# Designs tried in a protein design chat: miniprotein binders against q553d3r833to1016. Part 2

Target 1, 184 residues: q553d3r833to1016
Amino acid sequence: NRFKSVNELYSTELSYLNSLLILRDFYFIPMEVEARVTKLFKSEEINKVFSNLKSILQISTEITHLLEERLSVSPVKIGDIFVKFAPIFKIYVEYVNNFDKVAPQLKAMTENPQSKKFFSEQRNKSRVATDINSLLIMPVQRCPRYELLLREILKHTQEDHVEFKNIKSAYESIKDINKYINDR

## First folded at step 13 (miniprotein)

Design k5
Fold by OpenDDE base, fold request of step 14:
Structure k5 (fold): chain B 184 residues (1-184), chain A 95 residues (1-95)
Amino acid sequence: as target 1 above (184 residues)
Amino acid sequence: GSRVRIFVMVEGDSPEKLREFAERVIEEARKLAEKLGGKIRVEVTEDGNRLFITITVEGLTPEEAKEIAERLKELAEELAKKLGLEVYIIVEIRK
């Protein structure tokens, strides 16, 4: 039903945000420290690998906040959020473009004998089974997830529902973004 | 009381212009909040050629919240245009 679908959108966003925070706190920040102190990493390569993660974090943080606020009000309205954020999702396009370019570098970095211990230790400290590779791929997967989630919500939204136009618009916008990403 | 939350993303090639934009928008927000007796919180995050500003003002009437939102949105748009920046603004008002 609609309630379930909206809650799935919210819950998965929370999980996504948490993953991004783990990526920042247990990998990005520590790697920058290593770059400054031990020279195990280069600042340039770190910046290339993580790209505009800070921006993605900002977007996810705001979306999470807005969703949370909307869930506490009846009727629950969330469609306009994604309509408004659709233009900002160009940041995801940039992330995906960069990710494709730096994937080999990331692989080399994680397979480097001198760095393996570091990544293993950080993974253990994070207490999450997901490694840096899987975490960095999540932003690539998020826009497709939005499309699926919005589509599901739309299926449970009647045409005369106050949310219908916004949900449909949001779905179409994100669908177009995903198409662009796939066809570029 | 009512609350207004404004999420702003601004982008451009000049860090100086981005900073100027942020400073001016934040300054106006603080002035308006003070004038209306609201409590303001500002968060700023920089990422390369982009800057994010989140302004929250609470303790307002619905009308005051709307007023602040409209004023800041207008200012941000005008300032971005003047500085040659691209700006995105999302406003949320909770009554």
Scores: ipSAE 0.882, ipTM 0.952, lowest interface PAE 0.5, mean pLDDT 95
Fold by OpenDDE base, look of step 13:
Structure k5 (fold): chain B 184 residues (1-184), chain A 95 residues (1-95)
Amino acid sequence: as target 1 above (184 residues)
Amino acid sequence: GSRVRIFVMVEGDSPEKLREFAERVIEEARKLAEKLGGKIRVEVTEDGNRLFITITVEGLTPEEAKEIAERLKELAEELAKKLGLEVYIIVEIRK
């Protein structure tokens, strides 16, 4: 039903946000410290690998907040949020393009004997089974996921529902953005 | 009371222009909040050629919340145009 689909959007966003926070707090920040103190990493390499993660984190933070606020009101309306954010999602182009370019470098970093212990320790500290490689790929997958989630909500929204027009618009907008991302 | 939350993303190649934009928008927000007797919180995040501003004002009437939102949105758009920046604004009002 519609309620279930909307809650899935929210719950997956929370999970996504949490993953980004883990990526920042247990990998990006510690790696920067290592770069300054032990020289285990180079600052330039770190910046290349994480790209515009900081921006993506800001967007996810705001979306999560807005969704949470909307869930407390009946009927739940979320379509307009994604219509408004659709143009902003263009920043994912930078991340996606960069990810493809730095994938080999990331692999090399994680397989380097000198840094292998570091990543293992950070993984343990995070108490999450997902490693840095799996975390870094999540932003690549998120925009397509928005499209699927909105499509599912639309399926369960009647045409006479107050939210129908906005959900449809949101779906179409995100679909267009995904095409834009894929074309870059 | 009602609350207004304004999320702003602005991008451009000039860090100075981005900072100027932020300062002007935040200054106006504080002025309006003070005038209306609202409690204001401002968060700023920088990432390369992008800057994010989140402004939250609490303790307002619904009408006041709408007013401050419209004023800040207008200012942000005009200022961005003047400075040659690209701006995105998302407004949320909770009654």
Scores: ipSAE 0.877, ipTM 0.947, lowest interface PAE 0.5, mean pLDDT 94
Fold by ESMFold2, look of step 13:
Structure k5 (fold): chain B 184 residues (1-184), chain A 95 residues (1-95)
Amino acid sequence: as target 1 above (184 residues)
Amino acid sequence: GSRVRIFVMVEGDSPEKLREFAERVIEEARKLAEKLGGKIRVEVTEDGNRLFITITVEGLTPEEAKEIAERLKELAEELAKKLGLEVYIIVEIRK
């Protein structure tokens, strides 16, 4: 039903945000510290792995905040959020274009046993089974996932529902931005 | 009372122009909040050639929240144009 599909959008956004926070707090920031203190990593290597992660994190943080507020009010209206954020999602092009370099960079870094130990230790500290490669692909997958989630919400939104126009506009806007990202 | 939240992403190649943009927008936001008796919070995040500014003003009437939103959006757009920056603004008002 519509309620379930809207809640899936929120719950997956929260999960996505949590994954981005793990990347920042257990990998990005500690790697920057090691780059300054032990010289284990170069700034260039860190930037190649993470790209514009901080920008993506800011966007997901704001979307999560707005979704939480909208879900506490009836009728639930969330389509306009995605219409407004669609132009901002252009920044995902940078992340997606960089992604083919991420796995080779991580592989090269982990040939150094000290780096391999670092990644294992941080994974243990994070208390999640998901490895860094599986976390880093999530932004590549997120905008396509928004399109599918909005399509499902639209499917369960009656044409006379107050939100129908905005959900339809959101779906079309995200579909257009996904084409833009894919065309690079 | 009503709350306004303004989320700004601004981009450009000049750190000095990005700083000028942020300083002027934040200063105007503080002036407006003080004039209207609102409580303001500001967060700034930098990522390369991007700046994110989040401004929240609480304790407003609906009319005051709309006024702050309109004034800050106009200022941000005018400053970005003058400074040769790209800007994206999302405004949320809650009663």
Scores: ipSAE 0.769, ipTM 0.895, lowest interface PAE 1.0, mean pLDDT 91
Fold by OpenDDE base, fold request of step 14:
Structure k5 (fold): chain B 184 residues (1-184), chain A 95 residues (1-95)
Amino acid sequence: as target 1 above (184 residues)
Amino acid sequence: GSRVRIFVMVEGDSPEKLREFAERVIEEARKLAEKLGGKIRVEVTEDGNRLFITITVEGLTPEEAKEIAERLKELAEELAKKLGLEVYIIVEIRK
C-alpha cells in the first residue's frame, strides 16, 4: 500500500544517509589524515575518488530531514520534495561520471597490499560489513532506487489523490535523469 | 511556534564570490531572526565549486516564518544573479 511504500522510501533514505556518513567518517576523513601523516595516500587521489561526496551527503541529509518531517503530518505528502530536488540531482550525474573514471584507481587503491591493513581496520572500526567499494557505489545506485520507490508509491496513489500530481512529476523527473545517465 | 528551514545550494568558480554570497545571506538571516525574536541555526558546507547553506529559524508565527522565507529567497536570488552564481533554494515551513 501507499503507506508502506512511503515508509520504505524514508527507511531506505535513512539507511543510505547512514552509509554515506560511515563512508565519510571511517574512510574519507581517516584517509585524509593518513595522507597528511603517513603518506599512505595522496590527497589528490583521495579527492578524485570521493569527488562530490560532500554534496551528495548534503542532499541526502536534507531529503532525510524533510521526509521525516512530512511523515509526522497527516496526510503524508512527499512528492514535492523530489520535484524540488530534481534539478539538484545533477550532482548525481557528476558523481556517476566521475565514478566511472576513477573506478580503476579505486580498485588499485583497495587492492594495494600497503593499504589493505588500513581498510581492514577501518572496516572493523565501522562495525559494518560493507567495504569502501560497496559504500562508494551506493550513490551510483541511489537515483535508480528513487525511480523504483517513486514508481511504487505512484502505483498505490489514485489520480484524485492530493499527492498524485507531484508523485507523478517526481517520478518522471527522476526517470529522465536516470535515462540521461544511462544514455550519456 | 512555527519554524522555517531554508536549504540553499550555490555554485560558481570563485570561492570568494561563494563566501560573499554566504556571508550576505547569513547576515540577513540573523538580522531577521533577531528582529522577530526567533532562534536561528546556520550550517554551512563547502564542496569545491559548491556551497551549501541551511538556515533554520524557530519560535516564529506562521506569518513571520513566511516573511523570513520570502525575504531570504529574494535576497539569495538577487545576490546570486549579481555575483554570477547559480542558486537553488528549497524552503520548508512547519506551522
Scores: ipSAE 0.873, ipTM 0.949, lowest interface PAE 0.5, mean pLDDT 95
Fold by ESMFold2, fold request of step 14:
Structure k5 (fold): chain B 184 residues (1-184), chain A 95 residues (1-95)
Amino acid sequence: as target 1 above (184 residues)
Amino acid sequence: GSRVRIFVMVEGDSPEKLREFAERVIEEARKLAEKLGGKIRVEVTEDGNRLFITITVEGLTPEEAKEIAERLKELAEELAKKLGLEVYIIVEIRK
């Protein structure tokens, strides 16, 4: 039903945000510290792995905040959020275009036993079984997933429903930006 | 009272112009919050050629929330244009 599909958009955004926070707090920031303190990593290596992760994190943080506010108020209106964020999602182009370089870079870094130990230790500290590779692919999949989630919401929204126009606009805006990202 | 939340992404090739943009927008936000008796919170994140600014002002009347949102959006758009920056602004008002 529509309620279920709207809640799935929110719950998956929250899960996505938590994954981005794990990347920042247990990998990106600690790696930047090691780059300065022990020189275990070069800044270039770190930038190749994470790309514009900080930008993506800010976007997801704001979307999560807005969804929480909108779900707490009746009637629930979330379509305009994605219309407004669609042009901002252009920043995903950078992340997606860089992603083919991420796995080779991580493999090269973990050939160093000290680096391999570092990644293992940070994974343990995070208390999350998901490895860094599985976390790093999530932004690549997120914008296409927004399109699918909005399509499901639209599918369960009757044409005479008060939110039909907003959800349809959101779906079309995200579809357009996904084409832009894919073409770049 | 009402709350205004303003999310700004600004991007450009000049770190100095990005900093000037942020400083001027935040300064105006603080002045407006003080004038209207609102409680302000500002968060800034830099990522390469991008800056993210989140401004939250609480304890406003609905009309005051609308005024601060309109004035800050207008300033941010005008300043970005003057400095040759690209700006994206999302405003949320909650009662």
Scores: ipSAE 0.800, ipTM 0.909, lowest interface PAE 0.9, mean pLDDT 92
Fold by ESMFold2, fold request of step 14:
Structure k5 (fold): chain B 184 residues (1-184), chain A 95 residues (1-95)
Amino acid sequence: as target 1 above (184 residues)
Amino acid sequence: GSRVRIFVMVEGDSPEKLREFAERVIEEARKLAEKLGGKIRVEVTEDGNRLFITITVEGLTPEEAKEIAERLKELAEELAKKLGLEVYIIVEIRK
């Protein structure tokens, strides 16, 4: 039903945000500290791995907060959120274009035993079984998934529903931005 | 009482112009919140040539929330144009 599909959008956004926070708190920030203190990493290497992660994290943080607030109000209205954020999602071009360089960079870094130990220790501290490569691909997959989630919500939204026009606009806007991202 | 949340992404080549943008928008937000008796919270995140500003003002009437939203959006758009920056603004009013 419609409520289930809207809740899936929210629950997957929350999971996505949590994965981005793990990347920041257990990898990005600690790696920047090591770069300054021990010189284990170069800033250039860190930037190649993470790209504009902080921008993506800020966007997901805001979307999550908005979704939480909208789910507490009846009728549930979330389409306008994605209409408004669609032009901002252009920032995903940078992340997606950089992604094919990330795995080779991480492989090169982990050939150093101290770096390999660092990644293992941070993974243990995060208490998440998912390795850093599996976390880093999630932004590449997120915008296409927004399109699928919005399509499902639209499917369950009757034409006379107060949300219909906004969900349809959101779906179309995200579809357009996904084409933009994939063409670049 | 009503609550205003303003999310701003601003982009440009000049860190100094980005900081000037943020300082002036935040200063006006604080001035308006104080004038209207609202409680303000501001968060700023910097990422390369981007700045993210979230401004939340609580304890407002609906008319006061609308006033702050309109004034800050107008200021942010005018400042971005003057400073040669691109800006994206999302305004949410609740309660």
Scores: ipSAE 0.726, ipTM 0.876, lowest interface PAE 1.2, mean pLDDT 91

## First folded at step 15 (miniprotein)

Design o1
Fold by OpenDDE base, look of step 15:
Structure o1 (fold): chain B 184 residues (1-184), chain A 95 residues (1-95)
Amino acid sequence: as target 1 above (184 residues)
Amino acid sequence: GSRVRIFVMVEGDSPEKLREFAERVIEEARKLAEKLGGKIRVEVTEDGNRLFIVITVKGLTPEEAKEIAERLKELAEELAKKLGLEVYIIEEIRK
């Protein structure tokens, strides 16, 4: 039903945000420290690998906040959030394009004997099963997930529902973005 | 009381222009909040050619919240235009 679908959108967003925070706190920041102190990494390569993750994190933070607020009101209205953020989701295009370019470099970094221990230790410290590779790919997968989630909500939203127009618009917008990414 | 939250993303190739934009928007927000007796919180995040500003003002009437939102939106848009920046604004008012 609609309630379930909206809650799935929220719960997955929260999980997504937490993953991004783990990526920042247990990998990005520590790698920057290593770059300065031990020279295990270069700042340039770190910046290339993580790209505009900070922006992605900022967007997810705001979306999560807005969703939380909307969930406390009946009926729950969330469609306009994604309509408003649709233009901003171009940031994901940049991330995906960069990810394709740096994937080999990331693989090399994680397989490098000098840094392998570092990543293993950070993974253990994070207490999460997902490694840096799995975390970095999550933004690549998020826009497609938005499309699926919005589609599901739309399926459970009647045309006379107050949210119908916005949900439909949001779905179409994200669908277009995903199409653009896939066709690049 | 009512609350206004403004999320601003601005992008451009000039760090100086981005900083100027942020400073001016934040300054106006603080002035408005002070004038209306609201409590303001500002968060700024920089990422390459993009800058994010989140402004939250609490302790307002619904009308005051709308006023701040409208004023800051107008300022941000005008300033972005003047500085040759691209700006995105998302406003949220909770009554």
Scores: ipSAE 0.872, ipTM 0.947, lowest interface PAE 0.5, mean pLDDT 94
Fold by ESMFold2, look of step 20:
Parts: C-alpha cells; structure tokens; sequence
Structure o1 (fold): chain B 184 residues (1-184), chain A 95 residues (1-95)
C-alpha cells in the first residue's frame, strides 16, 4: 500500500545515510588525518577515492530530517521534498563520472603494506564486514533507486490524493535528473 | 513553540565570496533569532567550491517562523546574485 512504499523510501534513506557516515567516519576523516600526520596518503589520492562525498552526505542528512518530520504528520506529504532537491542532485554527476577511477586508485594505494593495514584496521573498527568498494558504489545507485521508489509511491497514490501532483512531479524530476546524469 | 529549519547550498569559484556569503547570512539569522527570542543553531559544512549552511531557530510563534524564513531567503538570494554565487534554499516550518 502507499504507507508501506513511503516508509521504504525513508528506511532505505536511513540505510544509505548510515553507509555514507561509515565512509566519512572510518575512512575519509581518518585518511585526512594520516595525510597530515604521517603522509601515508596524499590529498589527491583521498579526493580521487571520495570525490564530493561530503556534499552527498549533507544532502542525504537533510532528506532524512525532512522525511522524519513529514512522516510524523497526517496526511504524509513527501513529494515536494524531491521536487525541491531534484536540481540539487546535479552534484551526483561529479561522483558518478569519477567512479570508474575509484577501484584502480584503491588497488594502487593498497600495494603499500601500511596502507593495506590501515584499511583493514578501519574496516574492523567500523564493525561492518562490507568492503569499502561496496560502500562507495552506493551513491552511484541512489538516484536510480529514488526513481524506482517514487514510481512505486505514485502507483499507490490515487489521483484525488493531496499528494498526487507532487509525487508525479517528483518522479518526473528525478527521472530527468537520472537522464542528465547518464548522458554526461 | 514553532521552529524553522533553513537548508542552504551555495557554490562558486571564490572561497572569499563563499565565506562572505556565509558570514552575512549567519549574522542576520542570529540577529533575527535574538530579536524574536528564538534559540538558534547553525551548522556549516564546506566541500570544495560549495558551502552548506543549516540554520535552526526554535521557540518561535508560527508568524515569527515564517518571518525568519522569508527574510533569510530574500537575503540569501540577493547576496548570491551580488556575489556571483549560485544558491539553493529549502525551508521547513514545524509546530
């Protein structure tokens, strides 16, 4: 039903946000510290791996906060959130265009035994068995996922529902952004 | 009371202009919150040529929350135009 599809959008946003936080707290920030303190990494290497992760994290943080607020009120209205964020999602182009370079960069960095040890230690500290490559692909997959989730919500939203116009606009706006990202 | 949350993404090529934008928007937000007796929180995140500013003001009447949202949006849009920056603003009022 509509309630279940809207809650899935929220629950998967939370899961996505948690994955981004793991990337920031157990990899990005500690790697920046090592770059300054031990010179284990160069800034150029860190930037190639993470791209504009901080921007993506900030966007997911804000979407999560808005969804939590809207889910606490009846009727639930979330379509305008995605209409407003759709033009901001243009920043995903940068991340997606960089992604083909990430795995080779990580492979090159881990040829250094101290770097390999660092990644192993951070993975253990995170208590997540998932490899860093599997976390880094998640932003590449998120905008296509928004499109599918919004399509499912629209399917369960009757035309006379207060949210019909906004959900339809959100779906179409995200579809356009995904085309924009894919074309570049 | 009511709260307002204002999310701002601003981008441009000049770190100095981005910093001037943030300083002036935050200064006005603090002045408005103090004038209206609201409690303010400001979070700033920097990522390359982008700044994110999240302003939360609590303890407002609904009218006061709308006033802060309107005035900060107007200021942010005017400043971005003056400084040659691109800005995106999303506002949420609750309670």
Amino acid sequence: as target 1 above (184 residues)
Amino acid sequence: GSRVRIFVMVEGDSPEKLREFAERVIEEARKLAEKLGGKIRVEVTEDGNRLFIVITVKGLTPEEAKEIAERLKELAEELAKKLGLEVYIIEEIRK
Scores: ipSAE 0.796, ipTM 0.903, lowest interface PAE 0.9, mean pLDDT 92
Fold by ESMFold2, fold request of step 22:
Structure o1 (fold): chain B 184 residues (1-184), chain A 95 residues (1-95)
Amino acid sequence: as target 1 above (184 residues)
Amino acid sequence: GSRVRIFVMVEGDSPEKLREFAERVIEEARKLAEKLGGKIRVEVTEDGNRLFIVITVKGLTPEEAKEIAERLKELAEELAKKLGLEVYIIEEIRK
């Protein structure tokens, strides 16, 4: 039903946000500290791994906040959020274009035993079994998943529903930005 | 009372112009909040050639929340144009 599909958009956004926060708090920030304090990492290596993660995190934080507010009132309206954020999703081009460099960079870094130990310790501190490689691919997959989630919501939104036009516009806007990302 | 939340993404090649943009937008937001008796919170995040500014003002009437949203959007767009920056603004007013 429509309610279930809208809640799936929210619940997967929250899960995505939590994964981005793990990347920032247990990997990105601690690696920047080590780069400054112990010289274990170079800034260039860190930037190659994480790209514009901070930008993606800010966008997901804001989307999560807006979804939480919209789900608290009836009728539930979320389509305009994605219409407004679709042009901002252009920032995913940078992340997607960098992604082929990430796994080789991490492999090279972990040839150093101290770096390998660092990644193992941070994974333990995060209390999340998911490895850093599996977390880092999630932004690559998120915009395509928005398209699928919005398509599912549109399927369950009757043409005379108050949100039909906004959901349709959201789906079309996200489809267009996914073409843009894919073409770059 | 009503509240306004303003999400701003601004991009450009000049760190100094990005800082000037942020300082002037935040200064105006604080002035407007004080004038209207609103409680303000500001969060800034930097990422390379981007800044994100989130401004929340609580304790407003619906008309005051709309006034702050309109004035800050106008300032941010004018300032971005003047400084050669690209800006994206998303505003939300709650009851």
Scores: ipSAE 0.814, ipTM 0.913, lowest interface PAE 0.8, mean pLDDT 92
Fold by OpenDDE base, fold request of step 22:
Structure o1 (fold): chain B 184 residues (1-184), chain A 95 residues (1-95)
Amino acid sequence: as target 1 above (184 residues)
Amino acid sequence: GSRVRIFVMVEGDSPEKLREFAERVIEEARKLAEKLGGKIRVEVTEDGNRLFIVITVKGLTPEEAKEIAERLKELAEELAKKLGLEVYIIEEIRK
């Protein structure tokens, strides 16, 4: 039903945001420290790998906040949020483009014997099973998930529903973005 | 009390222009909040050619919240145009 699908959107966004925060706090920031202090990493390398993660975090943070606010009010309206953010999702296009370019470098970095211990320790500290590779790929996967989630909500939204127009618009916009990413 | 939250993303090739934009928008927000007796929180994040500004003002009436939102949006759009920046604004009012 619609309620279930909206809650799934919210719950997965929370999980996604948490993953991004883990990525920032247990990998990006510590790696920057290592770059400055131990020279285990190069600042340029770190910047290339993480790219516009800070922007992705900002977007997810805001979306999470807005969803949370909307869920506390009846009736729940969320369609306009994604209509408004659709133009901003170009940031995801940039992330995906960069990710494809730095994937080999990331692999080399994580397989480097000199940094293996570092990543292992950070993974343990984060208390999550997901490693840096899996975390960095999550933004690549998020836009497709938005499409699926919005599609599911749309399926449970009647045409005469107040949210129908916005949900449909949001779905179509994100669908177009995903198509562009896949066909680029 | 009511609350207004303004999310602003501004994009451009000049860090100086981005900072100028942020300073002007934040200054206006603070002035409005002070005038209306609201409590303001400002968060700024820089990421390459993008700057994010999140402004939250609490302790307002619904009308005041709307006023702040409209004024800040107008200022942001005008300033972005003048500075040759691309701006995205998302506003939320909680009554």
Scores: ipSAE 0.870, ipTM 0.948, lowest interface PAE 0.5, mean pLDDT 95
Fold by OpenDDE base, look of step 20:
Structure o1 (fold): chain B 184 residues (1-184), chain A 95 residues (1-95)
Amino acid sequence: as target 1 above (184 residues)
Amino acid sequence: GSRVRIFVMVEGDSPEKLREFAERVIEEARKLAEKLGGKIRVEVTEDGNRLFIVITVKGLTPEEAKEIAERLKELAEELAKKLGLEVYIIEEIRK
């Protein structure tokens, strides 16, 4: 039903946000420290690999906050959030484009014997089984996930429902973004 | 009391212009909050050619919250235009 679908959107967003925070706190920040102290990494290559992750994190943080607030009120309205964020999701286009370019560099970095110990230690500290490679790919997968989640919500929203127009608009906008990314 | 939360993303090629934009918007927000007796919290995040500002003002009436939201939106749009920046604003009022 609609309630279940909306809660799935929220729960997956929380999980996604948590993954981004892990990526920042256990990889990006420590790598920056290593770059300054041990020179194990170069600041330039770190910036290339993580790209605009900070912006992605800001967007997810705000979306999570807004969803949480909306879920506490009946009737639950969330469609307008994604309508408003639709133009901002161009940031994901930039992330995906960069990810494709730096993927080989990331692979080389994680397979470097000198760095393996660092990544292993950070993975253990994070207490999450997901490695840096899997974490960095999550933003690439998030927009397609939004499309699926919004489609499911729309499926359970009647045309005369107050949310119908916004949910449909949001779905179409995200669908267009995903199409653009795939066709670029 | 009511709360207004304003999320602002601004982008441009000049870090100086981005900072100027942020300073002006934040200054106005603080003035309005003080005038209306609200409690304000400001968060700023920089990322390359983008700047994020999150302004939260609590302890307001619904009307006051709306007023602040409208004023800051207008200011942000005007400043962005003046400085040649691209701006996105998302407002949320909790009654």
Scores: ipSAE 0.873, ipTM 0.948, lowest interface PAE 0.5, mean pLDDT 95
Fold by OpenDDE base, look of step 16:
Order: structure tokens, then sequence, then C-alpha cells
Structure o1 (fold): chain B 184 residues (1-184), chain A 95 residues (1-95)
């Protein structure tokens, strides 16, 4: 039903946000420290790999906050959030384009014998089984997930429902973005 | 009390213009919060050619929250236009 679909959107967003935070706190920041202190990494290399992750993190943080606020009020309204963020989701296009370009570099970095110990230690510290490669790919997967989640909510929203127009608009906008990304 | 939260994303090729934009918006926000007796929190994040500003003001009446939101939105749009920046603003008021 609609309630379950909205809750799935929220719960997956929380999980997504947590993954981004782990990526920042246990990989990006420590790698920057290593770059300055031990020279194990180069700052330029780090910036290329992580790209505009900081922006994506900010967007996810705000979406999570807004969803959380809306879930505490009846009736639950979330469609307008994604309508408002639709033009901002162009940031994901930039991330995906960069990810395809730096994928070989990322592989080389994680397979480098000199840095393997570092990544192993950070993975252990994070207490999460997901490695840096799997974390960095999550933003690539998130917009398609938004499309599926919004489509599911729309399926359970009647045309006369107060949320129908916004949910439909949000779905169409994300669908267009995903099409644009896939047609590159 | 009521709360206003304003999320601002601004982008452009000039770091100086981005910083100027942020400083002016934040200054106005603090001024308004002080005038109305609200409690303000400001968070700023920089990422390349983009800057994010999150302003939260608590302890307001619904009317005051609306006033702050409208004034800051207007200022942000005007400044962005003047500085040749692209701006995106999302405001949320909780009564």
Amino acid sequence: as target 1 above (184 residues)
Amino acid sequence: GSRVRIFVMVEGDSPEKLREFAERVIEEARKLAEKLGGKIRVEVTEDGNRLFIVITVKGLTPEEAKEIAERLKELAEELAKKLGLEVYIIEEIRK
C-alpha cells in the first residue's frame, strides 16, 4: 500500500545517507589525511575519485530531514519534496559521468599493495561489510531507485488524492533524468 | 514555537562571488533572527563550484517564520541575479 511504499522510500534513504556518511568519515577524510601526512594518496587523485560526493551528501541529508518531518504528520505528504529537488538532481549526472571515467583508477587504487592495508583497516573500523568500491557506486544506483520507489507510490495513489499531481510530476522528472543518464 | 528551515544551493565559477553570496545571506538571516528573538543555526558546505547553506531559525511565531522565509528567499534570488549565480532555494516551515 501507499504507507508501505512511502516508508520504504524513507528507510532506504536513511540507509543510503548512512552509507554516504561512512564513505566520507572512514574513507574520504582519512585518505585526505594520508595524502598530507604519508603521501600514500594524492589529493588530486582523491578529488577525482570522490568527485561531487559532498554535494550528493548534502542533498541526501536534506531529503532525509524533510521526509522525517513529513512522516510525523497526517496525511503524509512527500511529493512536493522531490518536485522541488528535481532540478537539483542534475548533480547526479555529473557524478555518474565521472564515475565511469575514474572506475579504472579506483580499481588500481584499491588493488595497490601499498594501500590494501589502509582500506582493510578502514573497512574494519567502519564495522560495515561494504567496501569502498560498493559504497562509491551507490550514488550511481540511487536515481534509478528513486524512479522505482516513486512509481510504486504512484501506483497506490488515486488520481483524486492530494498527492497525485506532485508524485506524478516527481516520477516523470526522475524518469527523464535517468533516461538522460542512460542515453549518454 | 515555529521553525523555519531554508536550504540554499548556489553555483558559479567564482569562489569569491559564492562566498560573498553566502556572507550576505547569512548576515541577513542573523539580523532577522536577532530582531525577532529567534535561535539561529547556520551550516555551510563548499564543494567545488557549489556552495550549500542551511539556515534554521527556531522559537518563532508562524507569522515570523513566514516573514524570515520570504525575506531570505527574496534576498537570495536578488543576490544570485546580481552576482550571476544560479540559486536553488527550498524552504520549510513547521508550526
Scores: ipSAE 0.865, ipTM 0.944, lowest interface PAE 0.5, mean pLDDT 94

